# Ledger of designs, part 90: VHH binders against Profilin-1 (pfn-1)

Target 1, 132 residues: Profilin-1 (pfn-1), of Caenorhabditis elegans (q9xw16)
Amino acid sequence: MSGWNAYIDTMTAAAPSIKRCAIVGAADGSVWARTEADNVFKASEEELKTFVALFNDVTQVPAKGADIEGVHYVVPRTEESLIFGKKENTGFFAVKTKSAVLIAVYEGPNEVAAQVRKAVESMQTYLNNAGY
Key: E = the ipSAE of ESMFold2; O = the ipSAE of OpenDDE; V2 = 0.75 times the mean of E and O plus 0.25 times the DockQ between their complexes.

## First folded at step 15 (VHH)

Design uf32 (framework vhh_7pa5_2; at its last look DockQ between E and O 0.58; V2 from the best seeds 0.00; counts 0 for: pae O 3.6 > 2)
Fold by ESMFold2, look of step 15:
Structure uf32 (fold): chain B 132 residues (1-132), chain A 124 residues (1-124)
Amino acid sequence: as target 1 above (132 residues)
Amino acid sequence: QVQLVESGGGMVQPGGSLRLSCAASGFTFSSYAMSWVRRAPGKGPEWVSYISGSGGSTHYADSVKGRFTISRDNAKNTLYLQMNSLKPEDTALYYCAVGGPQPPPLPKEEYDYWGQGTQVTVSS
């Protein structure tokens, strides 16, 4: 499918609580890789373009929240290159690199969130070190 | 099974034009961004151009900007590269690929997502 699919597989293997995952272009929100088949990451390019633009000013995101796959999440905290969203017993972590945004949607209590964050940040670090 | 089949290559003189096609199957083509990548003799892969899933966003390597145009027909599951003002330096095997510029490989990563490629040769 794509060389980015290996990053999807690595993240989902590292954090089993991840239910859906995507890698999208940081400039346009277009999908480069995603979970497919029975766990399709379903978000339109228009929604993803709006989502990745949140990284242009992360300080405004907690007041607005974020939408992924038609689901609205409360955003309790952000960092310059990371957005964490929460809704009930689900959440997401999204991290930005130079070229891409990595998004992982998970289910489970807050205790599993650390593994999800570590999985996406590990790939972010690998890409950052390579200039991506 | 994902398949990408490139065509439209050939031999042309400097200044000539070619149009490459990439027929895609085995996945939802319109949902994914696509790229063209080339491999010149003795060189590693060089990213050439990118187009978003909708076709609304395009990008080009500096070496081809203004000469090459990427496009797609989502109804036909086909990606295109119009190459004008060709130079000997454009001689390469051209591939289409899913997604943006190819990331660094992870351990045990395979490059199974490359098509067969189509050869472009620019010489007098």
Scores: ipSAE 0.698, ipTM 0.867, lowest interface PAE 1.2, mean pLDDT 90
Fold by OpenDDE, look of step 15:
Structure uf32 (fold): chain B 132 residues (1-132), chain A 124 residues (1-124)
Amino acid sequence: as target 1 above (132 residues)
Amino acid sequence: QVQLVESGGGMVQPGGSLRLSCAASGFTFSSYAMSWVRRAPGKGPEWVSYISGSGGSTHYADSVKGRFTISRDNAKNTLYLQMNSLKPEDTALYYCAVGGPQPPPLPKEEYDYWGQGTQVTVSS
């Protein structure tokens, strides 16, 4: 466990609908920290490498969707540093910082998405201000 | 069970060099980023260097940039830190840790050290 696990805990505490989340390197998708135990974030290294590369051109992502943990999500929305995916009663928010990508997978009705987004964007802002 | 064993520390004069090693076991080494952290007496942990799982990306604290080089051998489950042009202020207990660089201001005690560390002393 590293100090980055505390940031995982902070995001999951801020949005209880988050089931799994991870902090990975923006350059190659290397895992810095992730949820464990009963809620293990299970994305492979190869998958994460592909995923973080989506931020090189987010405008193309809605057309092809995104894969996390072997699950394919449709992508209704992208911003310069944000990818939002959905599948039935699940979804994810991924945000990019200077050096990292934060990924939060959630489960629940559409109404919980706002809280999840707020949690990851808050962390994004915090890390960016800290130079990460 | 996760185990990290640091070695290679010692006493050197200013301007000298040391090479630290960290033997890792109990987890899929290549799947995780690794870091070196140091702790001087009376001070909190200071992040030193980071390397990604594949070794494709590295980062360094400003205090060691240009002098230290982090590397890894995933086949041997070993992390390395080459320290050149050592300074007295580099004196500390050095730890290897699983994960990225030291995170911004959360309790420093949240940074887990799995080994006992290796002592580096730089003195004339």
Scores: ipSAE 0.046, ipTM 0.369, lowest interface PAE 3.6, mean pLDDT 88
ESMFold2 (binder alone), look of step 15: mean pLDDT 80; pTM 0.809

Design uf34 (from ue4 with G56K; framework vhh_7pa5_2; at its last look DockQ between E and O 0.77; V2 from the best seeds 0.81)
Fold by ESMFold2, look of step 15:
Structure uf34 (fold): chain B 132 residues (1-132), chain A 123 residues (1-123)
Amino acid sequence: as target 1 above (132 residues)
Amino acid sequence: QVQLVESGGGMVQPGGSLRLSCAASGFTFSSYAMSWVRRAPGKGPEWVSYISGSGKSTHYADSVKGRFTISRDNAKNTLYLQMNSLKPEDTALYYCAVGGPQPPPLKGEDDYWGQGTQVTVSS
């Protein structure tokens, strides 16, 4: 599909608990790559534009939470380039690189959450080192 | 399965204009950002511009800002690049691609580009 799709495949392979995943432009939330077929990542462009703007001031995010795919998540805490959200038995991790935001939506307990975080942060590091 | 076919290139004098087209099939075109990328003789790929899936957001490399305009027609699954005030340094093979600026290939991954469309700017 695109060279970005290989990045989607790498993250989903590294953390099989990821149910849906996307790579979007940090400036505008535009979709560069996403999971497709039976696992379509279905957030709208406008929702993603609002979502990526949360990285402009991550300290404000825990007070209001975050929306992805029409689902509202509680955001317990944030880090400079990482937002994670929780709702029931599901959650997401999102990391910002120089040019993109990587979003992974998962299901499962704490053990798989750590695996998902590691998968997205590993890719974040790779892209940042390459200037992306 | 994804197919991208570029057209509209040609030879033009400095200061001239060309409009490139990219016909897309095999995916949900309107859901994805699309890019133009160029390769000048003896050089690696240079990202030129991208446009969001809806067409509401556009981005340009500094070298083409104010001269090039990216657009799309989602009803026709077609991406466009209007190139005005062309300069000899714009001479290149132009390609369209899915997504924003293309990332480095992952270890063991191949870069695949279509045939592209040649733009030649000379007196």
Scores: ipSAE 0.786, ipTM 0.890, lowest interface PAE 0.8, mean pLDDT 90
Fold by OpenDDE, look of step 15:
Structure uf34 (fold): chain B 132 residues (1-132), chain A 123 residues (1-123)
Amino acid sequence: as target 1 above (132 residues)
Amino acid sequence: QVQLVESGGGMVQPGGSLRLSCAASGFTFSSYAMSWVRRAPGKGPEWVSYISGSGKSTHYADSVKGRFTISRDNAKNTLYLQMNSLKPEDTALYYCAVGGPQPPPLKGEDDYWGQGTQVTVSS
């Protein structure tokens, strides 16, 4: 479908608990790639614009939480280029690269979170090294 | 299946103008950002510009900023590139692509671009 879709497929293959995934522009929240078919990532451009702006000051995010696809997540903590949230048996990991934000929404027990994080951070490292 | 068909290329003199079009099908066009990329002979692909799904945000490579304008008509599933003040260094095969700046290829897979449209700027 597109060059960016290969990256979506790579992340979802590495972490089966990922239900929905998207790659968006870090500057504007525009969608570059997303899961489709039965697992369509449905966040709007406006919502994503707000979301990617959270990376401008991640220290404030735990106090406010984060919204993805109309769902509000509690954000326990943040790192410089990492925002993760939780809601019941679901959560998300979002990492920022030089030009993009990778978002993975997952479902499952806490034990699956480590695998999801690894998948997203691995892709983050790959893209950063490539200049993206 | 995703299909992208570029058109509007041609030969022009330096300082001339061209308007490229890209007809898209096989996916929800308005949900994705779209890019123009170009490839000159013997060189790797160069990202030119991209526009958000809604069209509210536009971005340009420094090499074309102020000369090129990207736009889209979501009702027609069409992407456009207005190229003004063309230079010989703009000579390339131009492609439209889904998403922003195009990523490096994975596992040797080809980019999912159309056939491209040739732009030649020469005196």
Scores: ipSAE 0.911, ipTM 0.947, lowest interface PAE 0.4, mean pLDDT 95
ESMFold2 (binder alone), look of step 15: mean pLDDT 79; pTM 0.794
ESMFold2, look of step 17: ipSAE 0.740; ipTM 0.878
ESMFold2 (binder alone), look of step 17: mean pLDDT 79; pTM 0.796
OpenDDE, look of step 17: ipSAE 0.908; ipTM 0.944

Design uf5 (from ue4 with V98T D110Y D111N; framework vhh_7pa5_2; at its last look DockQ between E and O 0.31; V2 from the best seeds 0.00; counts 0 for: pae O 5.2 > 2)
Fold by ESMFold2, look of step 15:
Structure uf5 (fold): chain B 132 residues (1-132), chain A 123 residues (1-123)
Amino acid sequence: as target 1 above (132 residues)
Amino acid sequence: QVQLVESGGGMVQPGGSLRLSCAASGFTFSSYAMSWVRRAPGKGPEWVSYISGSGGSTHYADSVKGRFTISRDNAKNTLYLQMNSLKPEDTALYYCATGGPQPPPLKGEYNYWGQGTQVTVSS
């Protein structure tokens, strides 16, 4: 148990289209908190280590795409601390803070993506302001 | 139900050693990074040490670096803290938790702390 679970709960409540999410260590990809039970976020530590390393140079990610939970996503755009991935009617937003990466996987058309992004960025901003 | 149970605390003299254990159940222990956190008398929680889910990455607060060793046995769902060269300032209630250092609280945040295990270092 940790205060990181409250961040998971807050993001999923703020954007109902989020189906799974996780908070992982930026240095090692290890899970700090995630959705569990029937909505378990199923990515290995090794896959997550590769994923968080994408933030070392986000400009290369659109050419390669990104893998999470064994699924390959096209990455239409990135920002210095944000990666957006898309596959069919699903997608993800991931944001980096000083110590962690927040990942939200959602379902729905592009119209719902803004809600998901806002939910994840709100938590990123809160953590950054606190030095996390 | 998720459960974390700390044990192994006690009274020791300065320079002594203790080994703390944290028994985990109700979740996939090997998937989660784990931390030790302590609360000294009259102080708030202080993060002590971190270990990744696989055990391949560890980190320590400067105040314990070189004296404490975090480890885990994923087959037994158990987290450990070996504490050597103990000092009076290590006196605290020790807790285990999932994840890295505790983030700032959100409005309405739940209490995640169990009972902990008491470590007392005194002559």
Scores: ipSAE 0.681, ipTM 0.859, lowest interface PAE 1.2, mean pLDDT 90
Fold by OpenDDE, look of step 15:
Structure uf5 (fold): chain B 132 residues (1-132), chain A 123 residues (1-123)
Amino acid sequence: as target 1 above (132 residues)
Amino acid sequence: QVQLVESGGGMVQPGGSLRLSCAASGFTFSSYAMSWVRRAPGKGPEWVSYISGSGGSTHYADSVKGRFTISRDNAKNTLYLQMNSLKPEDTALYYCATGGPQPPPLKGEYNYWGQGTQVTVSS
């Protein structure tokens, strides 16, 4: 365990609909921290490497979607440092900082998405200000 | 059993350089991110630098950015820290540890670290 686990706890506390989340290196998808125990984030290193590379050209992501934990999500749109997807009553938000990617997978009605986004973007802002 | 053994410390004048090494054993070295952490007398541990398992990602504390370089040789199970342009405030016991970076204000614990190697920067 590392201090990065505290950031995982902060995001999950801010948005109870988050089921699993991870903080990974933007360069290679290496896992810095992730949810564990009953809510293990299960994406492989290889999958995460591919996922973080999506941020190299986010404009192409809506056309092909995104895969997390072996699940394919539809990506309605993207922003420069934001990729989000949906599948039925689940979805994810992924944001990029200077050196990291924060991924949050959530479950619930569409109304919970706003809270999840806010939690992840708040952490994005914090980490960017901290130089990460 | 997990073992980490630091070496390469010493006394240098301001502006000097040192290269620290950390020999790792007892675990799959390439599967773990590694960090350098230092502790000055009377102070708590300060995170210095981070490198991912593959070496593809690195991070540095603002206090050492541009002066220190972290690297690893997974074939040799060794972690390195090249320290250039050393300053008196860099004086500390330096540890290698398993684990990720520690961005402020969080100061988490590391699972494993060695006995440390002393670095003293003084005129």
Scores: ipSAE 0.023, ipTM 0.369, lowest interface PAE 5.2, mean pLDDT 89
ESMFold2 (binder alone), look of step 15: mean pLDDT 83; pTM 0.837

Design vf1 (from ve2 with F98M; framework vhh_4orz_3; at its last look DockQ between E and O 0.83; V2 from the best seeds 0.82)
Fold by OpenDDE, look of step 15:
Structure vf1 (fold): chain B 132 residues (1-132), chain A 123 residues (1-123)
Amino acid sequence: as target 1 above (132 residues)
Amino acid sequence: EVQLVESGGGLVQAGGSLRLFCAASGFTFSDYSMAWLRQAPGKRREWVALISYAGDYDYADSVKDRFTISRDNAKNTVSLQMNSLKPEDTAIYFCAAMDSFDEGDSTYDYDYWGQGTQVTVSS
């Protein structure tokens, strides 16, 4: 798991607006790595299990939204391997790799979202190429 | 031409109600999530409510249980029912639209904005 922490650091470094971040198993929502200390990613196992299951049919997600860390997000956009949620001045990007889901919760104006997406998609690409 | 036109604003006493409307034209309304934002004097623009193109919605904590967002795709309108209004709700209210599809917009900002409508709540 220590190796996965490096990927958390990479994403948070690439997008300073990311407040909390996690890498979880795509199959079961198990936490592989997450931000800790002052920015602990606090989603429960049950919540994450539900969350990763959203990727089974992303087309349905905008109708229902997504919950992360007990917070409900409206989801205005989805792609095959991407879910984008919004809540006030916060939001999240979640992307799916072969075996993982990367979740980044961010805070800031809308323009920071592009940087957050880029960060998680870059990691997505890297992990996919690595077989994860 | 794309247009978002807000209406329904005005002066109301505290505890009163207003219903804002936003009429959209010039784009495929059903493909867009719709939001209400507001800007009070001397304050930053703040998020009030958002309803996805698929009908899920949420509110800012400050307006939750008082405001109701709804949309009518047949009429290309989004509305904001505002009840139990407070002086702190005084602001210019803006309607905004966000495309559900990635058209290469790298900002993930709202694609279209209305001109805004003034809401004033007196004590």
Scores: ipSAE 0.892, ipTM 0.937, lowest interface PAE 0.4, mean pLDDT 94
Fold by ESMFold2, look of step 15:
Structure vf1 (fold): chain B 132 residues (1-132), chain A 123 residues (1-123)
Amino acid sequence: as target 1 above (132 residues)
Amino acid sequence: EVQLVESGGGLVQAGGSLRLFCAASGFTFSDYSMAWLRQAPGKRREWVALISYAGDYDYADSVKDRFTISRDNAKNTVSLQMNSLKPEDTAIYFCAAMDSFDEGDSTYDYDYWGQGTQVTVSS
């Protein structure tokens, strides 16, 4: 979709530790925008459909974890519209808006996680206020 | 008064096994996701294994199929069974805890750390 790539750029600029991210439809996991080129976000539509369905009940996610880009993440914590996953020196934050899920995969020590969370939550708020 | 106390470290021959334990006190253990990390001399601390408060777990690729993490909420312990040990596993092993239910916490980092236990694997 036209203009959605600008939101990808906004999130990656706000948190340089974000290596890949995407905006996908909350109902079906369809990709509205993603990082491309050297850092392509590689999740399949089938994987994304499974992933966005986790937001139907985030309280069940820590028991089973989450898969994205073929990587299993342990989910030590969720919030009503947020899932946080960890694997080695990488992790992800995913947040749900009215119609979309924002996914940011980062690399770095745990101290960078707060910056990544802030970037995705700021965009979550913006999109919700815009009706998305 | 929060404490995480690791034990079970020691000197072991390559190919051998050790079981590490982390005893937790001063917080509601069942609300925390627990991790093992390690630091070899001159290296950065690295993630070894993580087990969520609800039981999902995973391992660093370098230890997969050799190490097993488990937790016992009745005893407030997390353990790491380490089999087929290699000299490369030599490190100080740390237990760490993350509050899974503190929705006011914006850091998303480990809240508590143990002092560590030394594991030395000889050739």
Scores: ipSAE 0.729, ipTM 0.878, lowest interface PAE 0.9, mean pLDDT 91
ESMFold2 (binder alone), look of step 15: mean pLDDT 82; pTM 0.823

Design vf2 (from ve2 with E103S; framework vhh_4orz_3; at its last look DockQ between E and O 0.84; V2 from the best seeds 0.82)
Fold by ESMFold2, look of step 15:
Structure vf2 (fold): chain B 132 residues (1-132), chain A 123 residues (1-123)
Amino acid sequence: as target 1 above (132 residues)
Amino acid sequence: EVQLVESGGGLVQAGGSLRLFCAASGFTFSDYSMAWLRQAPGKRREWVALISYAGDYDYADSVKDRFTISRDNAKNTVSLQMNSLKPEDTAIYFCAAFDSFDSGDSTYDYDYWGQGTQVTVSS
């Protein structure tokens, strides 16, 4: 019913290093769309509720890190609407829009991070402009 | 001039311990997240440990529970305590620094690297 899955496809096409991603509600972490099949985004609803609440004060996230899909990520940098996490040769970018949080988990060296960030922030801008 | 200088490497027996140090100068150390990476001959450089500017940390699965990263902002150092060393830990170990407050950096990559220190673990 929803066209939200097209936005998942847009992000993964824009940055091939993205392995899993999701669009979740900013208030409660409810899943609006996610990668499926071979690349299922498998974070629980409880984990996602905790995760989206990090955006209430991003300045405290680097001291605690962030957990997604049962993996702990060190968070070396945040911005008002962006959280960046690292674990070995993987990482994530998460951005908040008016109504949603976009989460992209990528694999690869740090050199691919700019492509992932651009893909997620472009979608953030699009959704904000559309009122989401 | 920014410098990261690693020390503490050397030759140890399997099962032994070493402590690596990275001395930093030329930047505001407390604004940087610090990492240790390593590269064995013929292999890609791999992430070993990362400690954020605010103190959270984690390790590669291969070294978890054997290695401990810590930082001392008063001395501008980051260290890596390595216990229960194995021959597969043999590598050049590099210290790297990530500017946690540079919001204009689109690469999200390390800004500074040390020259490395050799760790050799014999069986």
Scores: ipSAE 0.795, ipTM 0.901, lowest interface PAE 0.8, mean pLDDT 92
Fold by OpenDDE, look of step 15:
Structure vf2 (fold): chain B 132 residues (1-132), chain A 123 residues (1-123)
Amino acid sequence: as target 1 above (132 residues)
Amino acid sequence: EVQLVESGGGLVQAGGSLRLFCAASGFTFSDYSMAWLRQAPGKRREWVALISYAGDYDYADSVKDRFTISRDNAKNTVSLQMNSLKPEDTAIYFCAAFDSFDSGDSTYDYDYWGQGTQVTVSS
C-alpha cells in the first residue's frame, strides 16, 4: 500500500485544489491508498463499494447522483470511465482504470476542475499502462 | 442565439415567497444541467441549487428545505421556488446552464448565464 501513496502524492501535487483523494479497488471499493492527516479521505467501505459500482452503468448516475464521505453530489457529467460531481464550491472527479477507481474531491471555483480532471486522468493513463 | 432569461424577482417581506423562472432558448435544454446562483451585495457569487439533466438535485445548506429547484424540459424552463425568505436571501439570482456532454470546453464552468433577477427581502 505504501507504493500507492506515492500516486496520491502525485495527484495532489498536480492539482492543489484537491483536498482529499483515494485509490480504491474497482471491484470492491477496498482502499489501496488515501489522503491522511489533515485531509483524511473518510468514505466508508460500504459507501465505496456502492460508489465503484456506479461505473457499471454511468448513464444512470446523473439521475441519482453520487455520495462520497456522506456528502451527496449532483453528477452533471459522466463518461465511460469518468464521473464528475458538483456541490457548491466543491466537486469530485472519479476515474476508472483496469482495476482501480481514483477519486479526487476538490474545493474551489469551477475553473479548478479542469486541472483536477487532468491530474486524475494522467494517473489513470499511467496506471492503465502499468496494468492496473 | 443562446438565451437564458430570468423572471419572477422582486421585493418581498421576510417570511414571504417568490418563484423564479428561467426560460432557455438557442440550445438543447434537455442536455444541460441547470443551476441557480446568487450574488449578494459585497459578497461573492454563491451556488444555490443544481438540477442535473436527469433530474437529480441538491441545494446549498443555507437554502435547503426552503428552496425548491425544478425543471420543465417541454417548456425549456427551470424554476426556483423560494419560501420562508430571509433578508440574507437578498441578491441577484442567476440562472446558469452546464453542458452534460463533452463539448470541447475544458473549463468545466457553466456554459451559459442569464442576466440575473433582483430579489430583495425586507425585514
Scores: ipSAE 0.889, ipTM 0.936, lowest interface PAE 0.4, mean pLDDT 94
ESMFold2 (binder alone), look of step 15: mean pLDDT 82; pTM 0.820
ESMFold2, look of step 17: ipSAE 0.744; ipTM 0.883
ESMFold2 (binder alone), look of step 17: mean pLDDT 82; pTM 0.821
OpenDDE, look of step 17: ipSAE 0.880; ipTM 0.930

Design wf6 (from we3 with L103F; framework vhh_6fv0_2; at its last read DockQ between E and O 0.98; V2 from the best seeds 0.88)
Fold by OpenDDE, fold request of step 19:
Structure wf6 (fold): chain B 132 residues (1-132), chain A 123 residues (1-123)
Amino acid sequence: as target 1 above (132 residues)
Amino acid sequence: QVQLQESGGGLVQPGGSLRLSCAASGFTFSTYDMYWVRQAPEKGLEWVSTISYTGSNTYYKDSVKGRFTVSRDNAKNTLYLQMNSLKPEDAAQYYCAKWYDIFTGSFGEFDYRGQGTQVTVSS
């Protein structure tokens, strides 16, 4: 088990309404770690490559939306290092660190989404401080 | 106003059991993931368990896996922590919260926890 799997475990524990999540390379979308077993994160390499490239210009993402695991999400909000996608009572938060993109797909109401965001952003900060 | 009230703590012998409860009010309990956190004397806060808003997903600190069970009754706005096979190392003030940052070991900007309930394990 790679050291990054521990971060996956921590992320899911930090926000238990996360259904699937992954840590991928910011440069190329390569998967560093992901949820597995019953909650396999299923985004393809090609999809992830496209996805991480969205961070090159997040301002255009709300107009286009974003796709994760073959699902299209509207994007109500972006920040320089954050993309928030939403579809009904599901959504995702993607945050960019110095070298990685953290993606968390969740299911639940807005209150849960807020908790998921906090978890993802907390991990973002943690990794950034660690140099990743 | 968010209110959380923990109860069920007490003194037990090693190997004993306790069931903690957390009564929630002032927010829509059923739409929040919930957390159990504890603080032992002279130690920092440590995460114990989390449960999704529906109760479908649960997570535990490694040291309590197989011994502790988190559950919830959304109709009663109550969070539970069944603690079996208690060890002296489990002695702590236990808090329920609607947020806890596992990465930083803090409750964040807003401290959404109760007063806590004391668990003591002694022979």
Scores: ipSAE 0.919, ipTM 0.953, lowest interface PAE 0.5, mean pLDDT 95
Fold by ESMFold2, fold request of step 22:
Order: sequence, then structure tokens, then C-alpha cells
Structure wf6 (fold): chain B 132 residues (1-132), chain A 123 residues (1-123)
Amino acid sequence: as target 1 above (132 residues)
Amino acid sequence: QVQLQESGGGLVQPGGSLRLSCAASGFTFSTYDMYWVRQAPEKGLEWVSTISYTGSNTYYKDSVKGRFTVSRDNAKNTLYLQMNSLKPEDAAQYYCAKWYDIFTGSFGEFDYRGQGTQVTVSS
């Protein structure tokens, strides 16, 4: 049977402008799977623990911004289970499921960003429906 | 009006080759990732290949990897699928699309795809 790595493969195929992505535990930021090799998702354990805690109160995130992979992003707004940020021609989308946080870092114009968001939200729905 | 027009399908022998083209208009082609999807009779939609907006990243379903090559020419607003070593299992209507949801197996609410082009592989 495939593991969590199969979800990483599906995410990158679903939105090929994703540069790096990861699935981490919602409670502690532990890495369940991530992109590897030339596109290693490089966030530290400390950074991921801090990052997933942002979902405890998403309303405070726009005032602070968010850090991932040592990059500080402006977060213009949030939704109950979605945090996203933009910096230059790059950005991220992060969504929370019952058990996990899905993080995708992409590069490209706003049209690509919309496609990345759709892919990430589709996986969010899939995992929630599966009980994760 | 978003328009996608596939062409290049036809009848080939097993082991043969075809090159599909998808002409895009009515949107800024160079700012979208693009998708190839196929549908055989009595089967659902099947993702085939995805290519990033620059053409730098490409992905393929396992059964076509090494035989099919997706590419794009942003100056000509055209998406391509080179299909080599064709098998009877590859026979299908082939669509290019602005979006395909691999998780749900659908084109989504707006269904931005072309009319398709038929690929038939003789036995």
C-alpha cells in the first residue's frame, strides 16, 4: 500500500507550479511527508511547530505574517482552515484538516496561484472525508 | 471566450506515433498550468499529463511515462502531446484543459476543456 508520500506525488502532479510541499501533523508540526531530492522542503521542526500553531487563531496571522523555510510572508487575510502568503513571485497555501496541515510553496503569477489553491483545497476535502 | 481546440488524432498501428496539438485563445495561455486528460469508451476520465506554465515541470501517469511527452509553445499559444509506442490501451478521446482535479477525477465547475480529438489504435 502507498503511504503519505503518494499524496505528495499527487499534489505536485495536480499543480505542477508547486515547488515544494509537505504534510505535517496539525498538533505538533511533525513531518508525515514532504518533497525530497532537488526540491527538499526545508522547514525546521521549530519552524513547523510554530507554523501549525497559527491555526489555533487564524485571525491574528495577518498582523504578524508567517514564516516557512526561513522566508517571511505577508498574509493578507485568512479563512477558518486556510492561511496563505505572498512574497514577490512566490507564495504558499496552507490548509488544515482534522489531523494534518498541508503546505504548498509555489512560484508563478496569480493565475497559477489560483490553480495551486484549488489543488490544495481538493486534497483538504479528500483527507477530511477520509477521516484525517 | 476561452477556447481550446485539440487536433492531431487519428488511426495508427500499435507501436505508432501521433502528435496532438491544442490551440488556445481567449485567455493568457502563458500564465496557466495545463492538463491532458483522456476518456476511453465505458471508462471515466483519466489524467494523462500536466505541464507547468513555463514548461519547466512535467508529470505523467505511470502507464504513459517514457512514451508520451508533454510540451508547450507559449509564443504560439499551443500545447502538445507527443505519443510514441502507442498501445491499444491508449485509444481514447484526448482533451486539453485549463484545469483538472486529480482528486475528484473531474474538470470542475467551469469545465474549461476542448472538444477533444480521437486516438484509435488498430488491433
Scores: ipSAE 0.808, ipTM 0.906, lowest interface PAE 0.7, mean pLDDT 92
ESMFold2, look of step 15: ipSAE 0.748; ipTM 0.888
ESMFold2 (binder alone), look of step 15: mean pLDDT 85; pTM 0.858
OpenDDE, look of step 15: ipSAE 0.894; ipTM 0.937
ESMFold2, fold request of step 19: ipSAE 0.784, 0.791, 0.777; ipTM 0.895, 0.900, 0.894
ESMFold2 (binder alone), fold request of step 19: mean pLDDT 84, 83, 83; pTM 0.842, 0.837, 0.838
OpenDDE, fold request of step 19: ipSAE 0.916, 0.916; ipTM 0.952, 0.952
ESMFold2, fold request of step 22: ipSAE 0.771, 0.777; ipTM 0.892, 0.892
ESMFold2 (binder alone), fold request of step 22: mean pLDDT 83, 84, 83; pTM 0.839, 0.845, 0.838
OpenDDE, fold request of step 22: ipSAE 0.917, 0.918, 0.918; ipTM 0.953, 0.954, 0.953
ESMFold2, last read: ipSAE 0.784, 0.782, 0.755; ipTM 0.896, 0.894, 0.887
ESMFold2 (binder alone), last read: mean pLDDT 83, 83, 84; pTM 0.839, 0.839, 0.842
OpenDDE, last read: ipSAE 0.918, 0.919, 0.917; ipTM 0.953, 0.954, 0.953

